# Designs tried in a protein design chat: VHH binders against q12xb4. Part 23

Target 1, 267 residues: q12xb4
Amino acid sequence: MLDFVGLGLFDEKDISLKGLEKIHNADKVYVEFYTSILMGTDLEKMEMLYKKKITVLSREDVEQHAEDWLVDAKDSNVVFLTGGDTMVSTTHVDLRLRAADMGIKTTLIHGASIASAICGLSGLQNYRFGKSVTIPHPYVSNRGVRVVSQTPYDTIKNNIEAGLHTAVFLDIDKDKGYMTVNQAMEILLEVEGKLGEGVMVDRLAVGIARAGSPSPVVKADYIEALRDYYLGGPLHIVVIPAELHFVEAEALVKLAGAPEGILENID
Below, E stands for the ipSAE of ESMFold2; O stands for the ipSAE of OpenDDE; V2 stands for 0.75 times the mean of E and O plus 0.25 times the DockQ between their complexes.

## First folded at step 9 (VHH; framework vhh_lunsekimig_d3)

Design f3 (at its last look DockQ between E and O 0.87; V2 from the best seeds 0.00; counts 0 for: pae E 3.7 > 2)
Fold by OpenDDE, look of step 9:
Structure f3 (fold): chain B 267 residues (1-267), chain A 125 residues (1-125)
Amino acid sequence: as target 1 above (267 residues)
Amino acid sequence: EVQLVESGGGVVQPGGSLRLSCAASGFTFSDYYLYWYRQAAGIERELIASIYSYGSTYYVDSVKGRFTISRDNSENTMYLQMNSLRAEDTGLYYCARVKYTYDSSGYRRYHFDHWGQGTLVTVSS
């Protein structure tokens, strides 16, 4: 048996009781931290609370060598832990498929997800979100050219035109670190400068830091201003709203410190 | 001692190109945002381009598509590649370093604490 368990948003206490039960009954527990990190905890605290040894898997272990550890699930109970909600904002469905191909039964134990938490924190309505996107860290190519992805810009543009909000995930890189809201705004503005389509001009944005923590930060402002706002430590995520419902606008002003002027633009 | 030294200015015909350099010394170059300013005769100094720590760039509309700002942290040098120069681009070009602090509201306040001496760019027929 292979159980996929979501750990939730912030620390080791965010796991569900059912998730904890799965861990207690597991013969082997694995965790990956390359898709998401619980910033409020560490492996030691997790092991202490869960009363189980946890093996950390690298991206390569999961993406290239999954069969090496999945095989254990044929004859024993194996738990695979991930930050957030399992299978959300991850590519781990392939693990489930591989398990199925191997004749391994799988179950899902859900956790709190940043994908839904942003709605609660910002006051934006969940059903008004379109396609999400990730801003990758810019990189220098082998030819020495700095590469900035335009995909986020285009995705946001398409959503806005459709009247949909965009959840903008921020890249996590082992070398470059956790992308900040500030960096994300810089990147989007850079792309705006290059393309000049006006998508980011006077665009409202919401920065969210440390969702699920005792001290989350939610700040809404225009992109240029938000670029210069300090949200504190990771993790960060961005939401780019489209046209706002009056309740959403009010929420952003009262709960996220958005400029009051946005209320004047609500029909 | 903190120093910013601009170079590369000169006389060029309309449509021509120049590459300005700003050589920095006396501080950790990579820790600062970098800006190009210019001042034409009779008008106030204006920001024309900036490059942030993460590498993102900003341009005023009048120079977009024509000017390119870049930095080489290994050489402690910032550059401004100017193409398709126009008469209105004539002026004294300054480089500046910028650091920021956070105010009580959580917003960055930028401090322009150092400028170079400037390099003159003249675009004329």
Scores: ipSAE 0.260, ipTM 0.627, lowest interface PAE 1.3, mean pLDDT 93
Fold by ESMFold2, look of step 9:
Structure f3 (fold): chain B 267 residues (1-267), chain A 125 residues (1-125)
Amino acid sequence: as target 1 above (267 residues)
Amino acid sequence: EVQLVESGGGVVQPGGSLRLSCAASGFTFSDYYLYWYRQAAGIERELIASIYSYGSTYYVDSVKGRFTISRDNSENTMYLQMNSLRAEDTGLYYCARVKYTYDSSGYRRYHFDHWGQGTLVTVSS
């Protein structure tokens, strides 16, 4: 049997009691860390709390060589751990399909997802979200030219025109590190300066840091001001709201410190 | 000691170009924001362009599309490429080093703690 267990948002304690029970009854426990990062834990802490050896699988192990470890689930209990909720923002449905082809029963033990956490932390309605996007770190091309992706700007523009909020994920790079909300605001303003379409002018944004931790930060302000706000350590994520429902605007003011003036723009 | 030295100013005809340099020493150049200011006779200094430590740039409307700020961290030098110069661009051009602190509400407060001596740009027929 193959049990997919979500680890939740932040640390080893975010696992559900059902997830922990599955680990305790497992013959083999696998984890992958390439789809998400749990900033509040590491393998040692997980093994200490769960009292089970955990084998880390690479992207190649999961995507190209899955049968090498899936076969264990034919006659033993196997657990596969993923940060967040196992099937959210992953391609792991493929593993379930491969397991089914091999005659292996699968179950899902859910965990909290960043997709739901941003809604809860901000008060923004989940059905009001459009296509998400990631802001990549700028880079210098082979020609020596600084390249800043326009795609996040265009995605935000299209969502705003449709009345939809945008979840904006921030790049992770081994050399540049975890992109901050400050850097993301700088990038969006730089692209606005080039395009001049007004998408980022007087535009509200929500910065969220350390969702799921004991000390999350949720701060809403206009993009230019949010660029200068200290959110502390990683991981950061941004939400760009479109037209706000009154309850959403009130939540941003009361829970995220948004300027009270946004309330006068609501029907 | 911290030092900022501007160079590259001169006399140029309308429509011409100049490239200003700001050579820096005495600090970790890559950690700081750098600004170009301009001062015409009888007028207070005005910000014209800035470049942040992450590389992002900002320009006031009067110079957008004509001026380009850049930095070379290996040479500890900031540049201002000025194209399509106009008579109104005449003035003394300064570079400035900018640092920030966080106030009690969590926002950055910017401080201009070092200025160069300035380099004169004159746009005339």
Scores: ipSAE 0.299, ipTM 0.676, lowest interface PAE 3.7, mean pLDDT 90
ESMFold2 (binder alone), look of step 9: mean pLDDT 79; pTM 0.751

Design f4 (at its last look DockQ between E and O 0.82; V2 from the best seeds 0.00; counts 0 for: pae E 3.5 > 2)
Fold by OpenDDE, look of step 9:
Structure f4 (fold): chain B 267 residues (1-267), chain A 125 residues (1-125)
Amino acid sequence: as target 1 above (267 residues)
Amino acid sequence: EVQLVESGGGVVQPGGSLRLSCAASGFTFSDYYLYWYRQAAGIERELIAYIYSYGSTYYVDSVKGRFTISRDNSENTMYLQMNSLRAEDTGLYYCARVKYTYDSSGYRRYYFDHWGQGTLVTVSS
């Protein structure tokens, strides 16, 4: 049997009791930290609290060599841990499918997700969100040209036109580190400068840092201003609101420090 | 001693190209954001382009598609490739380094603490 367990947002205590139970009953416990990291803990603390040895899997182990460790689940109980909620903002459904193809029964134990936490923290309504997107770290091509993805810009644009908010995930890279809200704003502004479609001009944005921690930061401001706001350490995420409901606007002003002027633009 | 030295200016015909350089010394080049400004006769100095953090670049509308800002940290040099030059591009071009500090509200406040002497670009037929 293979149990997918979400660890929650921040530290080892964010796991559900059911998740912990699965770990206690597991013969083998794996974890991946390439999709999300619990910034408030480490492997040692996790193992100490869960009273189980945990094996860290690389992206390659999960994406290219999953059969090598999935096979254990045929004859034993295997737990696969992920930050946040399992299967959310990941491609791990593929693991579940591969397990099914192998005749392995799977279960899901859910955890707190950044996808829902951003709503609570910002006051934005969850049902008004559209397609989410990830801002990847820019890279230099083999030709020596810096490449910046326009996909986030387009996704945000489409959502705004549809009257939907956008959850903007920020890239995690082993070499480049955790993308910050500041970097994200810079990238979006750069793309705006290139395309000139006006999507990011005077655009309100929400930066969120360390959701689930004892000291989360939620700051709303126009992109140019938010680019220069210090949110502290990782993890960071961005929300780009579309048209705001009056309650949302009030929340952003009172809870996230948005400019009061946004209240004047509400119909 | 901190130094920024612009070079590459000259006289060019409309439609021509120039490549400006800003050679930096006396400081850690990578620690600063880099800006190009220009000043035409009779008008205030204006921002042209910058290389911000994380390698992001910005251009004013008047130079978009024509100018390219870049930097080589290994050479402590910033560049401005100027193509399709126009008469209105005539002016003294300055490079500047920019640093920031956080204010009490948590916002970065940028300050220019050093400017080059400038290099003259003249676009004339």
Scores: ipSAE 0.373, ipTM 0.695, lowest interface PAE 1.0, mean pLDDT 93
Fold by ESMFold2, look of step 9:
Structure f4 (fold): chain B 267 residues (1-267), chain A 125 residues (1-125)
Amino acid sequence: as target 1 above (267 residues)
Amino acid sequence: EVQLVESGGGVVQPGGSLRLSCAASGFTFSDYYLYWYRQAAGIERELIAYIYSYGSTYYVDSVKGRFTISRDNSENTMYLQMNSLRAEDTGLYYCARVKYTYDSSGYRRYYFDHWGQGTLVTVSS
């Protein structure tokens, strides 16, 4: 049997009681840290609380060599751990399909997802979200040219035109680190300067830091002002609202410190 | 000791090009935002362009499409490539570095803590 267990948002304590029970009854426990990271914990803390040895799988182990460890679930209890909720914003449904082809029963033990946490923290309605996007770190090409991806700008533009909010994930790189809301705002404004389409002009954004922690930060302001706001340490995420209903705007003002003037622009 | 030294100024005909350099020393160059300002005779210094430590750039409307700011962190140098120069671009060009602190509301407050001595650009026939 293969149990997919979500670890939740921040630390080793975010696991559900059902998830912990599955771990306790498992013969083998695997984790991957490449789709998400729990900033409030590490492998040692997880093993200490869960009282189980945990084997870390690389992206290659999961995506290219899954059968090498999935086979264990034919005759034993295997748990696969993922930050957040295992099937949200991952391609791990492929593992369930492969397991089914091998005759392996699978279960899903859900964890808190960033997708729901941003709604709760901001007051924005979940049904009003469109396609999400990630802002990658700018890089220098082989020919020495700085490359800044335009795709996040275009995705936000398309969502706004459809009346949909955008969840904007921020890149993680071993050399450039965890992208901040400040850097994300800089990138979006840089692309606005090149394209001149007005998408980021007088545009509200919501910065969220450390969702799931004891002290999350939720701050809404216009992009130019949010660029300069201190949100503290990682992980950061951005939401770009489209046209707001009154209740959403009131929530951003009261819960996220948005400028009260946004209440005058409601449909 | 923090030093910013501009170079590359000179006399150029309208439509010509110049490349200004701002050589920096005495601080960790890659940690700072860097600005170009210019000052024409009898006028206050005016912003031209800036470049953030992360590489993002800004230009005032009068130079957009003609000037390009860049930085080379390995050489501790900022550049201003100036193309299609006009007589109105004549002036003393300064580089500056910018520091910020967070105010009690959590927002950055910027201030210029060091300036170069300037390099003169003259655009004339």
Scores: ipSAE 0.290, ipTM 0.675, lowest interface PAE 3.5, mean pLDDT 90
ESMFold2 (binder alone), look of step 9: mean pLDDT 80; pTM 0.769

Design f5 (at its last look DockQ between E and O 0.72; V2 from the best seeds 0.00; counts 0 for: pae E 7.1 > 2)
Fold by OpenDDE, look of step 9:
Structure f5 (fold): chain B 267 residues (1-267), chain A 125 residues (1-125)
Amino acid sequence: as target 1 above (267 residues)
Amino acid sequence: EVQLVESGGGVVQPGGSLRLSCAASGFTFSDYYLYWYRQAAGIERELIAEIYSYGSTYYVDSVKGRFTISRDNSENTMYLQMNSLRAEDTGLYYCARVKYTYDSSGYRRYYFDHWGQGTLVTVSS
């Protein structure tokens, strides 16, 4: 059997009791940290608390060579740990499908998710969110040209036009590190400068840092200002609100330090 | 000693192109936001382009689509590719670095600017 267990948002204590039980009953425990990482802990602390050895899997191990370790789940109990809530990544769904194809029974133990935490932290209503998107780190092509993805800009634009908020995930790269809210704002403004569609002009944005920690930071401001706001250490995430309900606007002002002027624009 | 040295200026006809360079020394180049300013005769110095450490760029409307700012951190050099030059682009072009700190409100404040001596660009028929 293969158990997918979400670890939650921040440290080793965020795991559910049911998740912990699965680990205790497991013959093999794997974890991946390429989709998300618990910034408030490390492997040693996790192993100490869970009383189980944990094997770290690389992206390649999960995406290219999953069958090599999934096969163990045919005859034993295997746990696959991820930051946040399980199955948030499409890659993990693929793992579940591959397991099914192999005749392996799977279960899910959910954890706290940044996807829902941003609603609680910002006061934005969860049912008003549209398609989420990830801002990738810009890269230099083989031709030596710097490439900045336009996809986030377009996704945000589409959501705004539909009256929907956008959860904007920020890229995690082994070489480039954890993308910050500041970097994200820079990228969005850069794309705005190129396209000139006005999507990011005077656009309200919410930066969130270290959700689930004892000291999360939630700051709302216009993108130009938020670009220069210090949120502290990772992880960071961005929300781009569309049209706000009065309650949402009030929450952003009172809880996230949004400019009071946004209340004047509420119908 | 911190140094910014501009080069590449000259006389060019309308519609022509120039490439300016700013050679930096005496500091960690990658830690600073970089800027191009220009000053035409009789007017104040104006920002025309900026490039962040991360590589994001900004342009004022008057040069957008014509000018391209770039940086090579390995060479400690910033560039300004100027195409489709106009008479109104004539002026002294300055390279600048900006350092910032965070104020008590958590916002970045630029606390230090360093300027080069400038390079003259003349667009004339």
Scores: ipSAE 0.376, ipTM 0.716, lowest interface PAE 0.8, mean pLDDT 93
Fold by ESMFold2, look of step 9:
Structure f5 (fold): chain B 267 residues (1-267), chain A 125 residues (1-125)
Amino acid sequence: as target 1 above (267 residues)
Amino acid sequence: EVQLVESGGGVVQPGGSLRLSCAASGFTFSDYYLYWYRQAAGIERELIAEIYSYGSTYYVDSVKGRFTISRDNSENTMYLQMNSLRAEDTGLYYCARVKYTYDSSGYRRYYFDHWGQGTLVTVSS
């Protein structure tokens, strides 16, 4: 059997009791830290609380060589741990499909997800979110040109046109690190300069840091101003609101420090 | 000690090109925002281009499409490629380093903490 267990948002205590029970009964416990990690803990603290050895898998182990460790689930209990909720904003459904092809039964033990936490922290209504997107770190191509993805801009544009908010995930890279809200704002403004469609002009954004911690940061401001606001350490996420209902706007002003002037534009 | 040394200035005909360099030492180059400024005779220094630590660039309108700022973090050097030069581009070109601090409201306040000595660009027939 293969049990997918979500670790929740911030530290080793965020795991569910059901998740803990699965770990205690497991023959093998694996974790990956490349989609997200619990910034309030480390592997040693996790192993100490969970009373189980945990093997860290690389992206290659999970995405290219999954069969090498999935095979153990044919004859034993295997647990696969992911920060947040295992299937939210990951490609890990592919592991479930591969396991099914191998005749391995799978289960999901949910954890608190950043996707729901951003709604609670900001006051934005969950049913008003459209497709999410990730801003990748810019890079220099093999031909020596700087590449900045335009996909996040286009996704935000489409959502705004539909009256939907956008959850904007920020890239994680071993060499470039965790992308900050500041960097994300600069990237969006750079793409606006190229496209000139006005999507990012006078656009409100919400920066959220360390969701699930004792002291998360939630800051709303116009993109140009948020570019210069320090939210502290990782992990960061951005939300780009579309047209706000009054309660959402009031929440951003009172809970996230948004400029009070946004209340003047509410229908 | 922090040092910024500009080079590559000279005399060029209208329509010509120059490439300026700013060699940096005494600090972790990749951590800093870098800037080119110019100063024509009798005029205050003016910003012309910026390059951020993460690679984004900004240009004032008067040089957009003609000038390109770049950086090579492995060589601790910033460049300004200047094409289609005009007489109005004549001046002393400076590179500058910017640092920031956070004010009491949590927002960045930028300040220039080091400047180079400048390299002269003269565009004339």
Scores: ipSAE 0.043, ipTM 0.496, lowest interface PAE 7.1, mean pLDDT 89
ESMFold2 (binder alone), look of step 9: mean pLDDT 79; pTM 0.761

Design f6 (at its last look DockQ between E and O 0.81; V2 from the best seeds 0.00; counts 0 for: pae E 3.4 > 2)
Fold by OpenDDE, look of step 9:
Structure f6 (fold): chain B 267 residues (1-267), chain A 125 residues (1-125)
Amino acid sequence: as target 1 above (267 residues)
Amino acid sequence: EVQLVESGGGVVQPGGSLRLSCAASGFTVSDNYLYWYRQAAGIERELIASIYSYGSTYYVDSVKGRFTISRDNSENTMYLQMNSLRAEDTGLYYCARVEYTYDSSGYRRYYFDHWGQGTLVTVSS
């Protein structure tokens, strides 16, 4: 048996009781931290609370060598831990499919997800979100050219035109670190400068830091202003709202410190 | 010691081009916020272009499409390529490094900790 367990948003206590039960009954527990990381805990604290040894899997272990550890689930109970909610904003459905191909039964134990938490924190309505996107860290190509992805810009544009909000995930890189809201705003503005389509001109944005922590930060402002706002430590995520419902606008002003002027444009 | 030295200024006819350089020492150009300013006679110094540490660039409307700010990490130098120069572009051009702190509201407060001595650009027929 293979159990996919979501750990939740912030620390080792965010796991569900059912998730904890799965861990207690597991013969082997694996975790990956390359898609998400619980900033409020560490492996030692997790092992202490869960009373189980946890093996950390690298991206390579999961993406290229999954069969090497999945096979254990044929004859024993294996738990695979991930930050957030399992299968959300990850490619781990592939693991589930591989398990199925191997004749391994799988179950899902859900955890709190940043994908839904941003709605609660910002006051934006969940059903008004469109396609999400990730801003990757810019990189220098083999030819020495700096590459900035335009995909986030286009995705946001498409959503806005459709009247949909955009959840913008921020890249996590082992070398470049955790992308900040500030960096994300710089990137989006840079792309705006290149394309000049006006998508980011006077665009409202919401920065969220450390969702699920005792001290989350939610700040809404125009992207140029938000670029210069200190949200504190990771993790960060961005939401780009489209047209706002009056309740959403009020929420952003009262709960996220958005400029009051946004209320003037609401019907 | 942090130092900025501008060069590349001169006299050019309208429609001409100049390339200004800002040679930095004591810090890494690619890791800092850098700005180009200019000051025309009798006018307050004005921001015209900036490049942020993460690489984003910004321009005031009057120079958009004509000026390009860039940096060369190997030379630790920032540049301003100025094309289609106009008489109104005449002035003393400065480069500056910006540092920042955060105010009580959580927003960055920028201050210019270092300026160059400037390079003169004259656009005349």
Scores: ipSAE 0.030, ipTM 0.478, lowest interface PAE 3.0, mean pLDDT 92
Fold by ESMFold2, look of step 9:
Structure f6 (fold): chain B 267 residues (1-267), chain A 125 residues (1-125)
Amino acid sequence: as target 1 above (267 residues)
Amino acid sequence: EVQLVESGGGVVQPGGSLRLSCAASGFTVSDNYLYWYRQAAGIERELIASIYSYGSTYYVDSVKGRFTISRDNSENTMYLQMNSLRAEDTGLYYCARVEYTYDSSGYRRYYFDHWGQGTLVTVSS
C-alpha cells in the first residue's frame, strides 16, 4: 500500500494525526523536497518528531526510477511525504497512475495547501480565483539584455477582466534567492511602465509572508505602497484581487490592513 | 570612500544623442538604488530616471521612450542613454545613490546619501 501524506505549510508539526499514524505504521517512509519548501523544519526535526527513518528521494528517483521503490508497496506499507497537499501543484498523480498499473492500492492523506491558506489568511473567496501564475526572477540573456517576463502581467489582466483574483507565486533560485513581495511589486510596475495599459494603476495587492508559521504577515495595500512595506523573511506570495465582494473588502481592511477607502467603492 | 563621477556631457543639436556615465567607487552598482537627476538654470533638481538594486527601472513621463538607464557591473558604472534630445533637456545632470530605512509604520523612507558633481548637457543649434 502506498499512502501519500501531505506535510502542510511550515514545519514538522503541520502533519495531520492521520498522517502521523500512517508514518508510525509504515515499513518505509520516503520524502521529496524538490516540489516545495517547509521553512520551519529539516529532515532531522522530522525524524525526531515522527520517530521514523525517512529516505529522501530526488526528482530522478521519483520521475524516472519510481519502480525501484514503488515495488515495496506491493507487500508492505509505504508512505510518501510531500510538502503542502500531495497532489496540489505537483506531478505526483503520475505516481498514483504508475502504482495502479502495478496493482498497488494508494490513499491520500491531505495536508494544508498554500492555495487554500491564502484564502483563509486574506478572506478572499476560493471560488473567485482564476489561473495562477509565477513571477520569474529577471535574468540577463546571452546578448546582455535584461529579460522580464510579461506573462504575469497578462495573466493578472485577463483574470481581472473576468472578475477573478490571481494567486501570484514568487520564484525561488539558489543564486537569486527567494523573491520578495517588494521585488514582485517592482517587476509588475516595471512591466506596467512598458505596456501602459493601466492594469497596475491604483491596483490593490495582498502580500503574505510565512503562512503557517507563528509569525505570519498579511498586508494589503495599493501596489506602489506595498512595494515599500516590510514583510520580513521568506516565503512570500502575492494575491491580486479583482473587484471585491463587500465581505472580501471588509476582510482585507480588518485582517490585512488595507486602506479603509476601498470600502467606499463597493457596489 | 564612496564616490560618484559623472561624465559624457556636452553640446548637441536638437534630435541628437548623448550617453552619460556615472562611475562608482567604494560600492557595487548592482547592490544599490541609483538615480539620475537634472537641474536647469533657476529650477530645483528633478528626478528623471532610476534603477533599483534588483534591476527594475523607472522614468518620468518627460523622458520616457527617449532615455534609457542601464548599468555595467564589470565597469561598476551606470549609464543614461539620451536620444531625441530637446532644448528643454538642457541642464546639469547628476547621479545619486539612494538608501532607505523603515519608519515605525513599516514603510520605507528614502534618502540620498551620495551625489556626483554633475555633467553639463546643452541642447542647442
Scores: ipSAE 0.314, ipTM 0.678, lowest interface PAE 3.4, mean pLDDT 90
ESMFold2 (binder alone), look of step 9: mean pLDDT 79; pTM 0.749

